# Designs tried in a protein design chat: VH-VL binders against Jasmonate-induced protein homolog. Part 38

Target 1, 185 residues: Jasmonate-induced protein homolog, of Atriplex canescens (Fourwing saltbush) (Calligonum canescens) (p42764)
Amino acid sequence: MASTQAMGMTEQQKKSVDEMVEKATNMGVNVQAQNSAVVSMINQTNVSMTFNENHNWSGSVVGTGYPKSIPTKQSRQFIHQGDAKDGSQGAVVYYGSNANGEPCGWLLAWCAPTNVTPTKPNRVYVDCGAQSKFDTISWDTIKAKLDVGPATTNFTDVDTETTIAAGVTSTGSFASVGAAFGLST
Key: E = the ipSAE of ESMFold2; O = the ipSAE of ESMFold2 at other seeds; V2 = 0.75 times the mean of E and O plus 0.25 times the DockQ between their complexes.

## First folded at step 22 (VH-VL; framework fv_iluzanebart)

Design z8 (from y7 with light chain Q27S; at its last read DockQ between E and O 0.61; V2 from the best seeds 0.81)
Fold by ESMFold2 at other seeds, fold request of step 23:
Structure z8 (fold): chain C 185 residues (1-185), chain A 120 residues (1-120), chain B 107 residues (1-107)
Amino acid sequence: as target 1 above (185 residues)
Amino acid sequence: EVQLVQSGAEVKKPGESLKISCKGSGYTFTNYWIGWVRQMPGKGLEWMGIIYPGDSDTRYSPSFQGQVTISADKSISTAYLQWSSLKASDTAMYFCARIGDKSTHAFDIWGQGTLVTVSS
Amino acid sequence: EIVMTQSPATLSVSPGERATLSCRASSSVSSNLAWFQQKPGQAPRLLIYAASYRATGIPARFSGSGSGTEFTLTISSLQPEDFAVYYCQQYNNWPYTFGQGTKVDIK
């Protein structure tokens, strides 16, 4: 099952991200989302995750807000409403533990422009690792990396054995963001 | 002028270590991703990994994770590619490249290349 | 990883003629596609980004088109300096990947 040869996105991670993008898409269609990022996150770790913080470069969360917790092996969603000029651009940090019980964090950032064009595409940035990594977040640095980032990415922190993968696609009037927060087994 | 200048060609034996460099100038080094690309003799281009020197955020292509170390010394605007134990299959041309700003997008500035030859 | 497949592997054309190079992605890369030119002994040179936008200083005879999984680089009137290897590269998914290259040779 698990490969020890490469540290890239596994077939299971790809499947999980695709499922979360599909879930976000279905939610966005059902609520007729416009100019927004619909975000679905699955907790593939062995413990519940708790919301730590968010950051907004453009837009804000609507509805019931950010999920305060994500139980193990479950998914949670939120909608981030974009502004007219710059769309939805934001980030969230969730805390949990690795397999050894050490405190860890997972960061997901997204850019969903009001109008996707070849030079203004949807983008994501991800990070994970020891919880202390997230004590000193420079949001300007995260934005700079996000602004030139891909639409699908992953990261594995070898020291904590944490991993994260995310993807973003457009569905007409909104962006669907899927993310998998996990452990490298 | 924005430029990347790489260290000179290397001739090595299997099992030896090596650290090659890529020095950036004419721009704010810490604000751009720098990546390394391998080109084996007679072959195409392949990304090895990228680093954001401002916070040392480093991402590897899967086939290179654990095979090399990418690092940077921002005090001298220099990125590095390192091997702890070279193999003959590491014989290749190695380029560094910077991703452009958000208006250019993609890797727009390249170093001149460093030829590494590993043979017994 | 996204596999980028270029065709043909080699393309023989005469100076002054049109060259058409193809690049296919194994899944959609939207318009996050670049083209590079590489001459022997040189670093790659960015030609096209965002599928169709010419990089600074690139002659107008180079044009790109496509989105999703199918992309084309066109050189409208080949010049002697255009005989080189051309690579497409996607930057939609990390890791970023190149196609295997198309060599454009004098016919």
Scores: ipSAE 0.905, ipTM 0.938, lowest interface PAE 0.5, mean pLDDT 93
Fold by ESMFold2, last read:
Structure z8 (fold): chain C 185 residues (1-185), chain A 120 residues (1-120), chain B 107 residues (1-107)
Amino acid sequence: as target 1 above (185 residues)
Amino acid sequence: EVQLVQSGAEVKKPGESLKISCKGSGYTFTNYWIGWVRQMPGKGLEWMGIIYPGDSDTRYSPSFQGQVTISADKSISTAYLQWSSLKASDTAMYFCARIGDKSTHAFDIWGQGTLVTVSS
Amino acid sequence: EIVMTQSPATLSVSPGERATLSCRASSSVSSNLAWFQQKPGQAPRLLIYAASYRATGIPARFSGSGSGTEFTLTISSLQPEDFAVYYCQQYNNWPYTFGQGTKVDIK
């Protein structure tokens, strides 16, 4: 029987997300990041992925901005500097293709509060599928889901056979976000 | 006053289909995740999956993917859990629950449960 | 997924005495931990969220503590209505998972 979500996070996805969190942590420590989200993304698809758009609920990207592309089987990073009050809360959308060459998108959203507390934890939200899914995004809807989201999650789109997983953790003064953009195969 | 009301108990045979319901009231139905939790006889609780009725975003626990369909009809504030072909091992109590508000990531409102019995 | 392990499986306590229930996560869940009470024939009831915050209407005799992988629910003066099964649940990682439950019964 068919379902919207084909399967949970594979051992490979879990390993990839953990590696991306570690890479984000190492980068954040190296640059002494403060009140920010350090984000590391790996492209586990068969084609290069390109940056489509971002959204900010609080904070903004710093340095050289969002990676314009993520080559297949490679990772890229960015730092999103938080506001004093609400920390770093943002999203990115990358485009690529599935195994059949169909245009697809991957969305990663994060919440990294200025002060992480038991009632204001780090959170992530993920989505993927046909590129057309991302033509008209309701950012209010994404925020509502993010605001009650977990620290680690995944999603698989059965129709396009795309998948995404992400996790976030705190390291001292910043949050480390790791994500794996992929195909469910 | 926030309430989740589930459909009544079901007695079914293996191979039959079933769709049970969970109707929300007293809050904006489309703004909260609704999840389904299974409790086998004499056993603990297991999350099956969640849906965001506002856009039908649906996430399954790996153990339940392909086993059930979770859906919602936002026009009548109702979430559903559906089997295309029941097995005896589907005999359980099924709860729906609303997943949290922004102040808590807590599961604070539960339906009363729907007992599903599948036997030859 | 995160395995939640509760101990003891059954806890026999006299009314008026203190009950201490333990919950361990297979990896850190930070403070993303809830406790539920379930009485026979009823839906679960949220007691504690964020490891230590009492839900609305929960008596002060219920308290939660812990973070990371080790969590405790304490009932400081057990009342007759507190005999139930108690579940911990993590919401740090999807899928969310429950412990197996601790039955608190009358000694």
Scores: ipSAE 0.870, ipTM 0.921, lowest interface PAE 0.7, mean pLDDT 92
ESMFold2, look of step 22: ipSAE 0.844; ipTM 0.920
ESMFold2 (binder alone), look of step 22: mean pLDDT 92; pTM 0.933
ESMFold2 at other seeds, look of step 22: ipSAE 0.843; ipTM 0.920
ESMFold2, fold request of step 23: ipSAE 0.809, 0.848, 0.867; ipTM 0.905, 0.916, 0.922
ESMFold2 (binder alone), fold request of step 23: mean pLDDT 93, 93, 92; pTM 0.946, 0.945, 0.942
ESMFold2 at other seeds, fold request of step 23: ipSAE 0.884, 0.875; ipTM 0.930, 0.924
ESMFold2, last read: ipSAE 0.837, 0.867; ipTM 0.912, 0.923
ESMFold2 (binder alone), last read: mean pLDDT 92, 93, 92; pTM 0.937, 0.948, 0.948
ESMFold2 at other seeds, last read: ipSAE 0.832, 0.882, 0.874; ipTM 0.909, 0.928, 0.925

Design z9 (from e6 with light chain Y94F; at its last read DockQ between E and O 0.52; V2 from the best seeds 0.80)
Fold by ESMFold2 at other seeds, fold request of step 23:
Structure z9 (fold): chain C 185 residues (1-185), chain A 120 residues (1-120), chain B 107 residues (1-107)
Amino acid sequence: as target 1 above (185 residues)
Amino acid sequence: EVQLVQSGAEVKKPGESLKISCKGSGYTFTNYWIGWVRQMPGKGLEWMGIIYPGDSDTRYSPSFQGQVTISADKSISTAYLQWSSLKASDTAMYFCARIGDKSTHAFDIWGQGTLVTVSS
Amino acid sequence: EIVMTQSPATLSVSPGERATLSCRASQSVSSNLAWFQQKPGQAPRLLIYAASYRATGIPARFSGSGSGTEFTLTISSLQPEDFAVYYCQQYNNFPYTFGQGTKVDIK
C-alpha cells in the first residue's frame, strides 16, 4: 500500500462515516427532526472517549445533551437544534488516547443551514492530535475554515497517529452528520 | 488589488532541495486558505494541498502527502512549497491560489506560476 | 477520491457559435463545483462557482448548470479570447479534484 493510502480516508473510515450518516438519518426520521443537525459519532480508538467542550455559532443541543462518553467501538448521537435564521452550526471536542496511551483530542464542527442552497451548503470541519492542541481554541478561526469547508473530509495527525473523518448530507428537514474518531494504524 | 506573487523560475538537478514562495497582498493573509496546484508539462491541474496561514493548519492531497511540505510565514504574508529532494518528475508549473470567502468558496485568486525544471 | 471526467477532450468551435462543455463526477458533489479557464502560459481564472454563479468580472456569455454528478459550462457566443482549456473542479469532498480539461480550439 502506498504512503498516500495511509494519509487518505481508508475504505473502513468511509464505510464508518457512511454508517454514522445513515444512523443519524434514521434517528432524525424517527424523532421528526426539523431544522437541525442529527450527529452520530463512532469511537474507533482503543479507549473510551470523554466529552470536553462544545461551541455554538447558531442553535443548541436538545434532549439529554452531548454524550458524556463514547465507549470504544461504540457510537453515540445527539441532536443540535438550529435557530430560524442560521440553522445549526456547532462543534464538539472529545478526548481520548492514542495507541501509545498519549492524551489526544478530536474536534468535529458542522454547518447545517436552515435552507441549503448552492452557496450555503452543509459543511464539516475536523481536527485531531495531541490533547494540548485543544487547550486554547480560536472558534473564530474554526468558523472561518468551516465556512469554506467540504461536505466530506478527513484529517490524520502524523505525530499522534490519530485520525478523524466526517460527512454531512441533507435528509428533507434536517442534516445528518456522521463522524468516525480513530487511530491511523 | 488582491494579488498573489510567486518566486521566479527554477532550474535544478535531481536530489537538490527547493523552496518556492507565494506572497499575498491586498487582503488579510491569515484569514484565507492558500493552496498549491501542480501542472505537469502538457497536462492538467492537480490539487496538492492547502494551508491556513493564521494557524498553519495544513491539509494535503493523498498523492502529495510526504512528497512536499507546505508552510507559511504570516509575518511576511508568504506561503511556501518545498521539496527536500527533487526528482525529474517534479518538473512542472506550480501555482498558488487563494480559496475565496464564504460567498465564493473556490480558488478565486491565482499566482502567476513558478516553473520548476529538474534535469541532469 | 472523486474522479472528475470532462468531455469532449477537444472541442472545435467557430467564433460566434455556442460551446457546450461537460463535466461528470464519479459521485454526487451537490453544487460544489467550479469552472476555470486557462490560456497558454497563464494562470487559471475562476469562471463559475457553486455550479452556476459567475465569478466577479466574468462576462455573461459564460454560464454553468447542473448538480449532483452532471455539469455543463456554456459559452453562448464564443469570442476570440475564449479559445483556452477549461477545467471543472469539485470541492464537495476532500481531497478536491480537477477534471482533465477540455481544450476549446478554433474551427
Scores: ipSAE 0.900, ipTM 0.940, lowest interface PAE 0.6, mean pLDDT 93
Fold by ESMFold2, last read:
Structure z9 (fold): chain C 185 residues (1-185), chain A 120 residues (1-120), chain B 107 residues (1-107)
Amino acid sequence: as target 1 above (185 residues)
Amino acid sequence: EVQLVQSGAEVKKPGESLKISCKGSGYTFTNYWIGWVRQMPGKGLEWMGIIYPGDSDTRYSPSFQGQVTISADKSISTAYLQWSSLKASDTAMYFCARIGDKSTHAFDIWGQGTLVTVSS
Amino acid sequence: EIVMTQSPATLSVSPGERATLSCRASQSVSSNLAWFQQKPGQAPRLLIYAASYRATGIPARFSGSGSGTEFTLTISSLQPEDFAVYYCQQYNNFPYTFGQGTKVDIK
């Protein structure tokens, strides 16, 4: 029997998410971010990823906006400024390709409340797969899942062999979100 | 009344398939994650995975990925746990449970359990 | 995955006395922690969520505290119906994980 110890995120994904959280933290500290989500994403696929869309439940992106592309093996960041009442709650979808050249998408959603409490913690939701999966997104459904989601999670789509992992933590007056967009093979 | 009602006890032989059910009532079934939890004889609780019946979004514990199939039929408010080939080590009590809404954030409603016995 | 370790394995307590159960996480789970009670032959029931919030219908003698890696469940005046196994469970990281349980026995 060639069993492997069961793990949540792979060790490489865990390391990549931690590095992206650290990048987000450093950026947030350097710009003195407040009531915001600072988001760092690394493209661990074999092709450049292209921004497709965003969604805001509260807050909005600031500065130069969402990265239009994320080159292979590189990271990009943005800051999502929260509203006074409900903080920063948003999502992004990036498109790319899997190892077989099939069009795929990666979705990252986050919740960074203005006031983090035991019943209103930071949360993430992730999804990935064939690009067509993202043609019609029910944002109400994503929000319902995000609202009861964990602070750290991952997902692998077995059909396309795509994977995504993300984590969120509080750093003083802002939340640091790290995500790794990748292939499971 | 909000309830999760599971199918009855099963006695099976190794190699047989099995599909057990968990029917929700008294709430909007498609708006809540349903999870499955295993309890082996004399042991503690183990999380197996969850499904969001509204869109069939399914997430597995790595220990159970590829070992079972979690599914749902939202037209009859029912979630399922399925094995293609049972082993004696699958002998256990299996619970379904609902993850509550944003105010609770935990397994707030549980089914009564389904005892699965697999022996030669 | 996050390992949840409960202590003691068994706690013998007289009715009317205070019981204190401990749960330790292998890394921080913030306040994303729940406590469950399971009586023989029954499904678990939710007692505490968000480390310290009592679920609907749970008597005031049950209280939870802690954050990060160290958590406690306290039963201030143990009743005969409280003899059961108690589990902690983290929901900070997928996969969710349970502690191994603490059995609360009479005497």
Scores: ipSAE 0.898, ipTM 0.938, lowest interface PAE 0.6, mean pLDDT 93
ESMFold2, look of step 22: ipSAE 0.880; ipTM 0.933
ESMFold2 (binder alone), look of step 22: mean pLDDT 94; pTM 0.952
ESMFold2 at other seeds, look of step 22: ipSAE 0.887; ipTM 0.935
ESMFold2, fold request of step 23: ipSAE 0.890, 0.889, 0.888; ipTM 0.936, 0.936, 0.934
ESMFold2 (binder alone), fold request of step 23: mean pLDDT 93, 93, 93; pTM 0.949, 0.945, 0.950
ESMFold2 at other seeds, fold request of step 23: ipSAE 0.898, 0.890; ipTM 0.939, 0.935
ESMFold2, last read: ipSAE 0.888, 0.886; ipTM 0.934, 0.933
ESMFold2 (binder alone), last read: mean pLDDT 93, 93, 93; pTM 0.950, 0.949, 0.949
ESMFold2 at other seeds, last read: ipSAE 0.891, 0.893, 0.894; ipTM 0.933, 0.932, 0.931

